VH-VL binders against q7z443r523to685. Designs and how they scored, part 5

Target 1, 163 residues: q7z443r523to685
Amino acid sequence: TSLNMSTHQLTITVNVTSLEKSLIVSIDPDSPLLMTLYLGFQYQPNCTHFHLNITLPKDKVWQKDEEYTWVLNPEHLQHGIGTYYITAVLSERQEGAQQTPSLVSVITAVTQCYYWEIHNQTWSSAGCQVGPQSTILRTQCLCNHLTFFASDFFVVPRTVNVE

## First folded at step 6 (VH-VL)

Design s52
Fold by ESMFold2, look of step 21:
Structure s52 (fold): chain C 163 residues (1-163), chain A 122 residues (1-122), chain B 111 residues (1-111)
Amino acid sequence: as target 1 above (163 residues)
Amino acid sequence: QVQLVQSGGGLVQPGGSLRLSCAASGFTFSSYGMSWVRQAPGKGLEWVSGIYSGGSTHYGDSVKGRFTISRDNAKNTVYLQLNSLRAEDTAMYYCAKGYYYGRGSPDYFDYWGQGTLVTVSS
Amino acid sequence: DIQLTQSPSSVSVSVGERVTIDCKSSQSVLYSSKNYLNWYQQKPGQAPQLLIYWASTRESGVPDRFSGSGSGTDFTLTISSLQAEDAAVYYCQQYYSIPYTFGQGTKLEIK
């Protein structure tokens, strides 16, 4: 029994400049596509060398825009400030002797949840975090207190290579 | 020739339980999500519960904690366990076939069972 | 939850006439260039039947006189050249967000 390399993959490069913000990665294919994403810090990951992985589309969503979204919280990004690589590899669909091209749209963004700390008159993230239902369209804020809160959202530069 | 054949309805008293069954044929059952949709007499449609091909579940707010959806891929059957029944649960219950849920494909209910009446009355 | 509001609630129209039924969503159901909105027909004593998915794509076996249009939050089902068998209740349904929700229905009666 031997393993062959996948012929369909892409690599996303993104620079993380804050250890406090969550990274939102959206990979939206033009047709339904099963894929596995691998995360690497300062190296290109593969199926045997990575920090984290996920299979898309997710196996449970509450909204359609969640299906191809990976939410990476600060705990997932504690390897440092710098360049993160994401390799998206097609998990094999039945290979039927023809190449079917796919178009994917890739968006990367950072977001963070805040609340107004009344006594200090400052914005704080304490007790709030970005939830797993967050997408490029909305930020889910999960707070352990009932105060006034808000979030920011910034699309960040990225590079995409297809192999 | 997709077919969804339902069974298990009937008359029960408040606080009682029923299990509804929906036997599927004519498609690869394990590749598709299934849902239950109900319709109270003279009323509109309400989505009740869904189950992914992989077994993950969702419930409407009105039935959370009382109803349980499950599937048996070896028997091509989806079930809805109705517990702690109330008068407002009286409805025609339909099972419906969806697409492979959560795969980025459109989710639409293209085939429906014949319906099973559940009446909750003392 | 996404609320769907249909108008009119009821309509009575003669065979051969044209009918439009509107569905307004409380939130956009558009994602990735697709509108996650369906139309169903339900005749008395029957299960609902899918007519239109992705707002405008006709299901196989549905007559050409049924068509869907709209995007985002505003959608329309059009039935041209009505037939007697089209008497039914029509529902829109969003499948963008859990819980999936239906419009309240539009009862179409043939004069």
Scores: ipSAE 0.516, ipTM 0.789, lowest interface PAE 2.0, mean pLDDT 84
Fold by ESMFold2, last read:
Structure s52 (fold): chain C 163 residues (1-163), chain A 122 residues (1-122), chain B 111 residues (1-111)
Amino acid sequence: as target 1 above (163 residues)
Amino acid sequence: QVQLVQSGGGLVQPGGSLRLSCAASGFTFSSYGMSWVRQAPGKGLEWVSGIYSGGSTHYGDSVKGRFTISRDNAKNTVYLQLNSLRAEDTAMYYCAKGYYYGRGSPDYFDYWGQGTLVTVSS
Amino acid sequence: DIQLTQSPSSVSVSVGERVTIDCKSSQSVLYSSKNYLNWYQQKPGQAPQLLIYWASTRESGVPDRFSGSGSGTDFTLTISSLQAEDAAVYYCQQYYSIPYTFGQGTKLEIK
C-alpha cells in the first residue's frame, strides 16, 4: 500500500466499528519528513477544524517502527461508530531532504489488550489499555495487574485520497 | 567543515562527578541530535546517551539515573553530566553528531569528537 | 537488547585482497525497507568514522572499495582491493531499538 506523494496533503477515511478497540494508523514515508495528522468524525479535518492532531515522526521513540504511528484509544474515538477522516499534511525538512517524489505506506488496524480473569475464566480488557508504543508490528499492553495477557490485531479497510 | 571539540575529562574518585562538553561547528547544530559513545581502554564501543534536536533524551541501561545529557543550542554545545561515577565508567568518551531527518534523532554518527578520557580510580 | 556478533574477531590479509566481515543481529533491524545498521572504522588512536549507513549506503568520501550488504539479521562489510591504510578495527552498530548497540569489533591487520 505504497503511494506516490507529489502533493503536501492526503486524506485517509476509515470506518470504526468498535468502541472498545484502539485504532492504529501508520503513515510511513520512504524518506523522512514531517507531517501533521488531523482527526475528524464524519467531516474532513484541517489545521483549524479537527478533534485531535499529532505531529510525526514522534518526539521520542524506543524503536524505529514507532516513528510514524498514531495510536487512537477508545477515549479518542468517543464520537461514536462510523466514518473517521484523517488529513495528513506533509512537508520536507531542510538540509539533506530528498526532492524526488516520496512514497507513503498507509496501514490502519485495530487492536485491544486482554487479560485472563481467573475468577470468571474469561478474557477481559478491564485494567488493561493499549499503550503509546504500539505499532502495526506489536501491541503494548499496559495493565494494572500481573496475569496472563494477550492482544488481538486486525487490519481494517480504509480509503486514501491524494490532493 | 563539521567539527566537534570536546573538553572536561580527567581523573575522579568513585562517587564523584564530572561534566563533559562537546562544542560543535560547521553545521546547524539545533537541527541535529547528538550522542555520547564510550570506549573502555582496550575494549569496544558502547552507546551511552542521546538527545534529539528537540531535547528528548535516551540513556543506556548502565548509566540511567546517574548521567544526564543536555544541550545548549545558543552555544552549539552538548553536555554529559556524569554523577555517582564507578570504576567501570572509566573510558574514552566521544560525542557524535546525530541524524538530521525528522526530529533530529541521536542515532546516526557521521562525525565524532576527538574523545576525552575519564578515569575513575580510588 | 539487540546483540550484534561480528565474525571473524580478527583477520590478517595482504594488500590488494578482498576481505569480508560479518555482523549477525539477534533481532531483525529491518523496517520500512531500511536496515538500521551502520559500519564504522576505527584506526589506531582515532575516533570511529562512519563508512556505511542503512546497511548498504556508503558515506560521502568513503572509497568505493568499501561496500555493505545484507538484510534483517545478517550483514556483511566487504573491502575489495585492500589498502595498507585500511588496517583498523571495524564495528557494526544497530540503531533500530534502544539501547543502540555495537558489535564487539573485527581487527583487520595487513600482512
Scores: ipSAE 0.595, ipTM 0.824, lowest interface PAE 1.3, mean pLDDT 86
Fold by ESMFold2, look of step 15:
Structure s52 (fold): chain C 163 residues (1-163), chain A 122 residues (1-122), chain B 111 residues (1-111)
Amino acid sequence: as target 1 above (163 residues)
Amino acid sequence: QVQLVQSGGGLVQPGGSLRLSCAASGFTFSSYGMSWVRQAPGKGLEWVSGIYSGGSTHYGDSVKGRFTISRDNAKNTVYLQLNSLRAEDTAMYYCAKGYYYGRGSPDYFDYWGQGTLVTVSS
Amino acid sequence: DIQLTQSPSSVSVSVGERVTIDCKSSQSVLYSSKNYLNWYQQKPGQAPQLLIYWASTRESGVPDRFSGSGSGTDFTLTISSLQAEDAAVYYCQQYYSIPYTFGQGTKLEIK
C-alpha cells in the first residue's frame, strides 16, 4: 500500500457499491505534504473539473490520524454506484536538497454507524451518521439518541497511479 | 535568529482580564503554528492554547471559554486574551513556536519566549 | 485527555553516570510508525528547550549523550554520560491529540 511519489500528482480509483455507507480515504505521506484532492464520478477529475475537493492536511484536527483523512458521506456520493476517481495534486516541498521521492500510503474503506433498535429488534442506521473525525483507525458515530451503537469497517479495493 | 519577545503580564484581581503578546522574528511567522504554555510557580508545564498558521484554534480544558488566542500575521504577533481570571491561573506564560509540519500546527515547541508572569490575587 | 506519568519524580546522579527517565502514556501516541512525543529540558530560570521529537529524533544542536526510545505508551529519555550542565527538570509531552499534555516533570540533580 506504500507508493513512491516522483511527480506532483496521483490518482486513486475506488469502486463504490453502496450509497448508504461512508467512504474513508486515508493518505499518509512520510514527509509533510500539502495536497488538494478532487473527486469525480466516472471520470478523472482535475482542478477545473470535479464534484468535490478538499485540501489536506486539514486545517484543524483533534488527533493526528485525522490530518490526511477525507470522509465522504452518502450525501457526498449521491452521484451513483460505480467508479469514483480521486486526483491528488501534491505541493512541492522546500526541504533541503534531497531528490528522493516521498513515500505515500493510501487506504480506502467504507463504514457505517448502526444502533440496536429495541422496538424492532434490529440494527438500524437511522439517526446515526459517520462524523468528520472518522479515520481508518476509528469511526466517529454521531447519533441523536442514546442506545447501543456499533459500526462496520471494510477496506475496499482501489487502484492508485502516480503521475 | 528566531526570537519570541513577550509582554503584557502583571498583577490582576480575580475576575480581571489581561492580554499577553508575543512578537516573533527570524522566521516566516505566517507559516507556523503558535502555542501558549503556562507553568504555575514550582509546578509543571500545562499547554493552554494553540493556533494554526491558518488561524484555527484549540484550547486546553481549564481555559476553554475564558481565554482567546489570536494572531496578526502582518505584525508577526500572537496574542492570548485572558478573561475571568482565577487564582489558579497564576503562572509564568510562555509562547512557543510550532515546528513546521503539515498545516503549520501548534505543536513541537522548538523555540520559546522568555515568559511573562501573570499573578491573580485578591 | 492523554495523561503522561514520568518516573522517577526526582533523581540525584553523579557526573559521568547514565540516567534514564521514563514517561508512560495513558493512551498510545503512535500513528503511522511515528510516536507523537517530545522531550524538553528546563534549566532554572529558563524557558524549556526541545531535546527530542518523535520520541527518538534529536533536535539540532542537542548532544549525542541525549537519546529517546520507546513506542506506543512507554518512553525513555537517556543521558549516557551526565554532565554538570544537564541538571534540570525534564518533561515529556504528547502532541497526538488535543489537548496536548506534559508529564509532571523529573528533576535531575548532580550529586
Scores: ipSAE 0.588, ipTM 0.826, lowest interface PAE 1.3, mean pLDDT 85
Fold by ESMFold2, look of step 16:
Structure s52 (fold): chain C 163 residues (1-163), chain A 122 residues (1-122), chain B 111 residues (1-111)
Amino acid sequence: as target 1 above (163 residues)
Amino acid sequence: QVQLVQSGGGLVQPGGSLRLSCAASGFTFSSYGMSWVRQAPGKGLEWVSGIYSGGSTHYGDSVKGRFTISRDNAKNTVYLQLNSLRAEDTAMYYCAKGYYYGRGSPDYFDYWGQGTLVTVSS
Amino acid sequence: DIQLTQSPSSVSVSVGERVTIDCKSSQSVLYSSKNYLNWYQQKPGQAPQLLIYWASTRESGVPDRFSGSGSGTDFTLTISSLQAEDAAVYYCQQYYSIPYTFGQGTKLEIK
């Protein structure tokens, strides 16, 4: 799952099969790297043509495993079911670091928050969403009620292009 | 040569306020996070607050809501505003230089200031 | 919060001897093959000084007699041949999660 960043960018592809689940993209560089990720639906995005972007590492985290994690909720994936592209671009202005090729590992996963709905005796997602402090290792559930909560994880098979 | 020069301590009554300053030199201040760490007399170290190079902040639970960290990149200075002071806030306060990769995190304290004593006593 | 417990709390040792200081974390500080744990030395009347970062990497200018080891929850600082100037209090510190925390310290005295 390791990728070479020697071309200053890489492309991640994710096939989204549900509009109700959140996508978690985790990047694990072998050294601290500043990068910008761009999201595109059915096209490869760049810095001038994209649906959404994020700069990693995040500008505020509570744990180190949050630094290189992008949480994409169903609202962010509203373009439809199908192939999403993520272009990760390495910053050219990195201070005090050697610019030699670096390896990065990429993991994607889907998750959703559920609670036990007592009236129907079934699991429901109503009133819950996946929060921004979620990672591959844990799901932050933000709900407007307090009940038993659960989440699922399914690691999404990935297509990776290095450029 | 990295230097962190602190000022602004002293004796204060309970409920009072102080502002601590930490003037930095010898590095690109705007690229680094900064932290404050305190040490009560005869006690160990406690992380108090940190600020990212971009201005985002964190606070320890014991000071949240009472202390405010800020920075002025034009003056290469980080501040700690101490409000609603209590006797348990009596300590030597150190500023510490943080990390520069990414967003300039306020961790990884490789250089420390000389310390500023804050005494809270009625 | 992540608690760090050091052992021993104090130790008195002769010049030239080997000293081991342990730091145990209540939660793993390992992520991405890096341990987010530092060691500091504080001499009397001085600010702390960084010795070791990422559990095992020596800061520039730190003598080779200082070494760090361990992973996950269990960490060790070793001083392989004590010198008189090593008398100090030693602290471990985690920076994996907020709030950042320190061990209670280990006081090293020369006999």
Scores: ipSAE 0.560, ipTM 0.817, lowest interface PAE 1.3, mean pLDDT 83

## First folded at step 7 (VH-VL)

Design Vc2
Fold by ESMFold2, look of step 12:
Structure Vc2 (fold): chain C 163 residues (1-163), chain A 120 residues (1-120), chain B 111 residues (1-111)
Amino acid sequence: as target 1 above (163 residues)
Amino acid sequence: QVQLVQSGGGLVQPGGSLRLSCAASGFTFSSYGMSWVRQAPGKGLEWVSGIRSGGSTYYGDSVKGRFTISRDNAKNTVYLQLNSLRAEDTAMYYCARDRFGGYEDYFDYWGQGTLVTVSS
Amino acid sequence: DIQLTQSPSSVSVSVGERVTIDCKSSQSVLYSSKNYLNWYQQKPGQAPQLLIYWASTRESGVPDRFSGSGSGTDFTLTISSLQAEDAAVYYCQQYYSIPYTFGQGTKLEIK
């Protein structure tokens, strides 16, 4: 999904249906840009009224797919099941950029880490968390044990409004 | 007019230390990342270290734990502190500018190079 | 770490000829429709100079005879009409993941 960059803001609306999975929000501009994202539960947030925020691109990253990815774990979503709003405040131009972005792609997904519980012969998430280096391409699993691991990944519906 | 002027190289014994400097002008230094790339005599290019505008630092495997990159935005200068030097660290060291705070690491401007020689 | 392998290691060609240099990556450097691969030129006794970024975009001031192509893991630098001043070593470089890495270089000589 591509969006024209004719404004300085956009709103992402996501319906969260599970408090067990982590939400991954990826915003992929076609050229570098600085943005701040604000999270609100059941209201549209702004720079003075929000539950959580992040500045993208992230400062501590090792791969390109990490730069514009916000990982929201269950603890970040503890306000409940329902509609979350993300307001992204974008800059039109930054010094050092070769061109002004004309398109922005938005992907939202949920993911969770599992391990095989040998005693019960079932998959469990106990002792595992989705890490901050997770992206739409891969899930970082941070576990307090060394067992066989797996993760799931599902792209979820969202609505994007340009302000 | 972008310029990167390097200094601080020289001859040093194994186990010794040096600090390399790269003074920048002609752009808003605090908005860019900086990297160090080295080239041993007769060999290819090796990325050594980088620092982003936000201050995060990164190192190649061959220098991790021995080299420290830093920046002084008031002086428009990036530094590379070289500790526990070895013969294989002998190289021409280049500083290079990373666009967009160091997130677009195609190095568009390079310093003139500073030779570091490690021998007894 | 992403390994980049260039071929050929060396080539000798005449002015006006077309030359190609290949760069193969050990894993994909493609993300969000961009290839995070650069080409640099290094003339004897000089610092490297950026030629191409995003695999195919020429840096400002780079002559039209230089072009880049490829995607994912396989990339090519082409010089369509070689000039005497193009004698240099050419490097590909990935910036998809840290540590950033360079190919081993391709030496281009004029016959």
Scores: ipSAE 0.485, ipTM 0.794, lowest interface PAE 2.0, mean pLDDT 85
Fold by ESMFold2, look of step 13:
Formats: sequence, C-alpha cells, structure tokens
Structure Vc2 (fold): chain C 163 residues (1-163), chain A 120 residues (1-120), chain B 111 residues (1-111)
Amino acid sequence: as target 1 above (163 residues)
Amino acid sequence: QVQLVQSGGGLVQPGGSLRLSCAASGFTFSSYGMSWVRQAPGKGLEWVSGIRSGGSTYYGDSVKGRFTISRDNAKNTVYLQLNSLRAEDTAMYYCARDRFGGYEDYFDYWGQGTLVTVSS
Amino acid sequence: DIQLTQSPSSVSVSVGERVTIDCKSSQSVLYSSKNYLNWYQQKPGQAPQLLIYWASTRESGVPDRFSGSGSGTDFTLTISSLQAEDAAVYYCQQYYSIPYTFGQGTKLEIK
C-alpha cells in the first residue's frame, strides 16, 4: 500500500513542546477525499514505518468538523518532546469522487481540559481527558466528575511539504 | 442506471416488527453510504437512519433504540429493522444513496418507497 | 439538533412568475467555506428529487431557473419563470450535524 510522492502526499511537521496537552491535526480538503495519515517522531513516516496511523474521514462522526480531525492525546505523544512528522497520503481513488483536490489546508493546535477545583480554588486536569470528537472548533472534555469546565486552545506553527 | 428497489413493509400492530430491504444496482454499493428517510401521510420528510461505507450507523432521536440499520455488501442491500412499532411510525419509507461513503449526506438517488402502516 | 424553518408554508403563483422560498437554520451549517444545506423537490406520489446541494450547487439535469443562495443560517431557493411542472413541495435539509433534518416543506401551487 504505497502512493507515489507526486501530488498524492503531504508532510506536516509539528513541534510538540508539552507532553500534557493534546495535539489536534485538522486537514481541510476542498472536496471529500480518502487519505491515511502516518505519525513519526523525529523521522518522516511512510505506510510501512510509523508510530500510529489513521484514515480520514473518520468513521465515527457526528458533525462535519470532526471528519478530518486527528486527536493525538499525551499517550500518543509519549515518544518525547520534539519534532513530529505526519505524512498524509491518498489511500485510493473511489468511484464518484474527484481524482485529486485542488486545495488542502492544514491547521494544528494543542488543547487541554480543565475544571475548577472548588476546595483548592485552582484549575486541575485530574479526571479529565480530551475526547476523540474534539476539533479546531471545540474541545470535547471527558471527565469523571462535573464542575465548571474550561479548555485552552493554541494554534501551533507547522510546516507543510507537498511531494 | 442507478436503481434502488425496495421491499418489505405492510400492516402491523403496535409493538410489532418489520424488516425493510433496499436492493441497489448500477453503482459500486460498498463505496456509498445509505440512508432511510420517512414521510408520514400528509407530512414532511424525516431522516430516520444512515449507514456509512465503513459500517458506522446513525439514528434519528425518534427511532434510536428501536430501529437498526444494516448492510450486506455482498448482496448490494441495505436493511432497516423496525422494532417496537408505534402508530406514529406509520409512513412511507424511502431508502436513499449518499455519496462518498456517506460523508456527503445529500441524497442523489431514492428508492420508490415502502409503506408501513401501524394500527390496531 | 438543528431545526430548519421554511417560509412560506404554501404559495400559489402563476406560470412565468418568480417565487422565493426561505429556509432558516437554528444553527450555522457553514464549515470550511461550504454550507451543508440541500434543496429537494417532491411531486405528488413520487420520491423527493435533489435540486441543489452545498446551498447553491445545482444537481445535474436541474433547470437553470432553479437557484440557491444564502449562507450560515439563512438560505433561499429561487425559481425564476415558474413552469406548470414546478408544482410540488420543496424541502431544505441540513447535513452539517447528526441527526440530519429537513424543513417542514413549502407547497408550491400553480394558479
């Protein structure tokens, strides 16, 4: 399963500076497109050498902004602080779909869920996780308790290369 | 050339069950999503359920827990199992094709409709 | 859930006239520069037929007298130079968020 490196691949480079926050990778093709993303720490991944992969659009989706969003939690980023590479490749041509999109946009961001701990009068992440339905538009917080919630959200720089 | 041929339906008592079928031809069935849309007599359209090419299923609030959508790609057929039927479920049921694995939930081809009547 | 409200509920107009049908969404259906809003036509005794998707893109084979416009929460279907065969019920539908929903319909009658 390998696509050539012409117009069917993108490489996204992101610096991860915290192992406590989740990384959100959002890809925005002009037209619906099937693709596979491969994650590598400190190396450029491909379809046979990677730490983690996902196919987009995701199968379990309730809203349009979830379809092309990859949520990478701290457990997925335990390889270290530093440079992560994401190779996005077209998985295959599908009947009724366009052969290639004319434009693809990429946004990367980090986010974390917090709640207000009333007894300690402080924000805490204990018992809260960033959920898989999170997107650049909203953070899903999955907590084992109910209080006032908040999340932070920071768009981070990345480099996108087309080969 | 695309055809969606529906079968099943009929008269059933409240609390009963029916299974609707929609047989597809003229396209690569496994690459498309499918949905069921119903229309009560003299009323508007209601999206009931959908299934994506990857197999994920979705339900409208009024049928969640009672209806089950499924597909058999070898037979090019989508099914809707209707359980615990109520009088309010009386409607014409349409199956419809959704492009790009079910991620473009606009319905370009529709079946002919199958009437389900729930009455004592 | 996203609710769609169409207006008017019904309208009676003469052949050759222009008619406008509005659809208002309770929430924005805009994402990534696309509006996830469709229009369907349903003639008596028939299944619905797709007219317009992405708010303004005409489906293949649909006459150019049908056009869609609007963005976010406010959408309009326009039929210019109405013909007798356009008598039908028209529905808007959002596909931004599950559950997908339809407007209540607009019945278009020819005088």
Scores: ipSAE 0.512, ipTM 0.797, lowest interface PAE 1.9, mean pLDDT 85
Fold by OpenDDE, look of step 9:
Structure Vc2 (fold): chain C 163 residues (1-163), chain A 120 residues (1-120), chain B 111 residues (1-111)
Amino acid sequence: as target 1 above (163 residues)
Amino acid sequence: QVQLVQSGGGLVQPGGSLRLSCAASGFTFSSYGMSWVRQAPGKGLEWVSGIRSGGSTYYGDSVKGRFTISRDNAKNTVYLQLNSLRAEDTAMYYCARDRFGGYEDYFDYWGQGTLVTVSS
Amino acid sequence: DIQLTQSPSSVSVSVGERVTIDCKSSQSVLYSSKNYLNWYQQKPGQAPQLLIYWASTRESGVPDRFSGSGSGTDFTLTISSLQAEDAAVYYCQQYYSIPYTFGQGTKLEIK
């Protein structure tokens, strides 16, 4: 989904159906933008009322596709199953990157890391977490053990409202 | 106008240390990332280290644990501390500005270079 | 690490002729419809200068005879009509992933 950023903020609505998976939020602008994302559960968050926030682009990244990606782990989504709202508020444009209007593409997905548990002959997520460097293109798995790993990945339906 | 003026460098013995400086002017220094790129005599370009506008630092594998990049926004200066120098560190060192606030990382302005020679 | 390989390593061309320099990356540097690949020119005794960024966008002040093309893993720098002042070493560089890496360089000499 692509949006014209003619306003100062947008809201992403995501229905979370599992508390065991991580939510990947990708907000990809056509030009560098500074923005703050606010997470809310069953309400539209703002700069004064939110559960969690992040500023994008990330300052610490190893690849470009990480810059505008927010990884929300189960602990960040502990509020329950239901509708989460993410409000993205534009701050200011970086020097030299003043381009208007801007196009923003938003993608949301859920993922989890699994390993093959030999004794039970099943896939397990025990001891594994989705890492902060995960994107819609790849899943970083951080585990406290060494085994054969895999991951699932599903695009989550969302609604984007421009305000 | 954008200017990057380098200082430091010189001749040093193996195991020695040097500190390079790059003074910036003509732009909002704090809004940009900075990098160091080196070039051994008669060789190509090698990215050495970078520091984002937010302060995050990165290093090439060949210099990790030995070199330290830092910045002083009040002085509009980026530094490269060179420790445990080796002969293979001999090179012309350039500082460069990262265009578009430190996230695009293409280098639109370069310093004049500082020669570092490591020799016994 | 992403490796960049340039070809040729060196070339000698007469003034007015067309010059093409290729750069191949070991991994794609394409993301969100942008190629994170740059071209630099380094003249003897000088610091490198940016020519092209995002694979095909000319830096301000760069003559029109310079152009960049390509996508993904294959890129080309073209000089449509070589001038005497274009004698230099040219480098491609990716900034898709850390560490940033350069090609080995192409030395362009004037006949």
Scores: ipSAE 0.680, ipTM 0.871, lowest interface PAE 0.7, mean pLDDT 91
Fold by OpenDDE, fold request of step 13:
Parts: C-alpha cells; structure tokens; sequence
Structure Vc2 (fold): chain C 163 residues (1-163), chain A 120 residues (1-120), chain B 111 residues (1-111)
C-alpha cells in the first residue's frame, strides 16, 4: 500500500490479538524521510501523549531494510490485547533526497521465534525474543539457548489513515 | 569542492598504535557517514570501519576490539585509532564519504590514502 | 557476510573493444527497487573512484562508455569502447549489509 506523503502525518491502526508475538512495522518511503512514530493503546497517540516512540530512519542498523522498521516486542505491547495506534509524524526529507513527491508503503506483521521442544513435542518460544534487526523480510531470533529455530510470520490487517 | 585530506600513519612495530585522521571540507560533514577502507599491498579493498551521521559505529571482524572510529564534527574530521597492530594490518588506508542519493549508499569521495606499515 | 565474486580476475583487451566485468553476490542486494551495488575504478597509485552506484546510475563526470546493469545477485560493468586510460582495477561493492564488502577486483590491461 502506497501513501501520498504530502500530508504531515499518518496513523496506522493494528489489532493485536496476542501478547506473545512481536509486531513489525515497516514504513518504506520512496525517498529518505525523517519521521517519529508514536505508539498508543486504545487511543491515537501524539507527540505529547504516547506509550513509546521511535525516530526513523534508525541510525543503528546492519542492513538497509532495517532503517524504517520498528520492532515492537511483547514488553512494548504490555498494555494488553486490543487496538494499537501508531502515529507517524513526518518531519522532512533528508539531505540528498532525489525524488519528489514521496510515497510511503506501510506493512504490519506479527512474528515470533520458535524452537522445537523435544519433551513436549511442540514448538515453543520460551527463552526467545524477536530481535531489533528483524524486518518484513527476515526474523532475527535472540534466544538464551541453542536449538533448531523457526519463525512464523503473519501480515496483520490494518488501516492507514492519512491526515 | 569536496575534499578529504588524510594524515597520520607510518611505520610501527607489532602491538603498537597509530591514529589516522581525515579532514573533510566542501560539504556539511555532520550530515554524512564516513568509512575507512584499507588495501594491503598488491591486494584488494577491504572495508574496515564506518561511522554514521548519527554516531553509530561499525567494524569489520578483523579489526573489532582493536580499532576505534570516531568523529569530531566541530573539526570536520573522522579518526581511526589503530591499536594492537598486526603485520596483516599493513595497508594503505583510505577514508571515504558515505554518500547517498537520499540514503547512505556508496562511497563517492575518497581521501588520498595514508600508508600504515606494521613491521618488526 | 555478503560475498562478491568478480569475473574475470584479469583481462587484456585492445583499445576500442567492448569489455564486460561480472559481479555475483552471495545474496540479493535489492531493496525497495534499488540495488545496493556499486562499481569503483582504481588506477595505479591512486585512490578508488566511484563509477556506478545503485547498479546502473553513473556518477557525475564518468564517461558514457561506462555502464552498469543487473539486479538482485548478478551485476555487470560494461565499457562499450575501451580507451587507453581505462587501464585499472575495477571493484564491485555492496552497500546492503554490514560489513560492506568488495569483490576481489578485476585488473583490466590494455593489449
């Protein structure tokens, strides 16, 4: 989904149905933009009222696709099951940007890291966390043990409102 | 015009230290990432370290724990501190600007290089 | 790490002839419709110079005879009509993931 970036902010609405999975938010602009994302639970957040925020692009990344990805782990979603709102406040294009007008694609997905628990003959996420380098293309799994790992990945239905 | 002027380097014994400097001009230094790339005699290019405009630092595996990249935006200078030098660190070291058509995507300007020789 | 393999490692070509240098990456360097693959030229005794970025965009000042193509994992640098001053070592480089890596280089000599 592409959004016209002529507006100063957009709102992403995500229904979180599990507190055991991480939410991946990917905002892919056609040209570099500076933006701040604000997270709210059961309310639309703003710059003065929010649970958590992040500025994109991230400075500390190891791959290009991480720059505009926000990984929200269960601890970030501690407020409960329900509707989360993410307000992205757009600031400015970075120096050197070559394209105008800008379009933005937004993807939201949930994921978790699993390993095969031999005793119970089931997949378990115990001791595992989705890492901050995760994107819609790959899941980084950070575990306190070494086993055979897998991950699930589900695109979460969302609504994006441009304001 | 964009210029990168390097200094430092020289001959040092194994285990020794050197500090490389790269003075930038002709652009808004603080807005750009900088990298160091080295080239052993008669060999190819190897990315050594990088520092983003936001200050995040990165290192190649061969130099982690020994080299330190830093920048002084007030002086428009990027540095590479070389500690615990080894013979295999012998190389021409280049500083380079991480340019982008929007993102940090390539090395568009390079310093003239400074030679580091590690030998007993 | 992403490995870049160039071919050939060296080549001798006559002035006026077409030259192609290939670069293969161990994984895709394509993201958001851009290939984060660059080409550099290094002449003897000089620092490298950027030729092509984003796989196919020519850096300003670079002669038209230089062009880049490819996507994903396979890339090619082409010199349509080799000139004497093009004798150099050429490197591909990926800017997709840390650590940034270079190909081993292709030494181009004038026959």
Amino acid sequence: as target 1 above (163 residues)
Amino acid sequence: QVQLVQSGGGLVQPGGSLRLSCAASGFTFSSYGMSWVRQAPGKGLEWVSGIRSGGSTYYGDSVKGRFTISRDNAKNTVYLQLNSLRAEDTAMYYCARDRFGGYEDYFDYWGQGTLVTVSS
Amino acid sequence: DIQLTQSPSSVSVSVGERVTIDCKSSQSVLYSSKNYLNWYQQKPGQAPQLLIYWASTRESGVPDRFSGSGSGTDFTLTISSLQAEDAAVYYCQQYYSIPYTFGQGTKLEIK
Scores: ipSAE 0.760, ipTM 0.889, lowest interface PAE 0.5, mean pLDDT 92

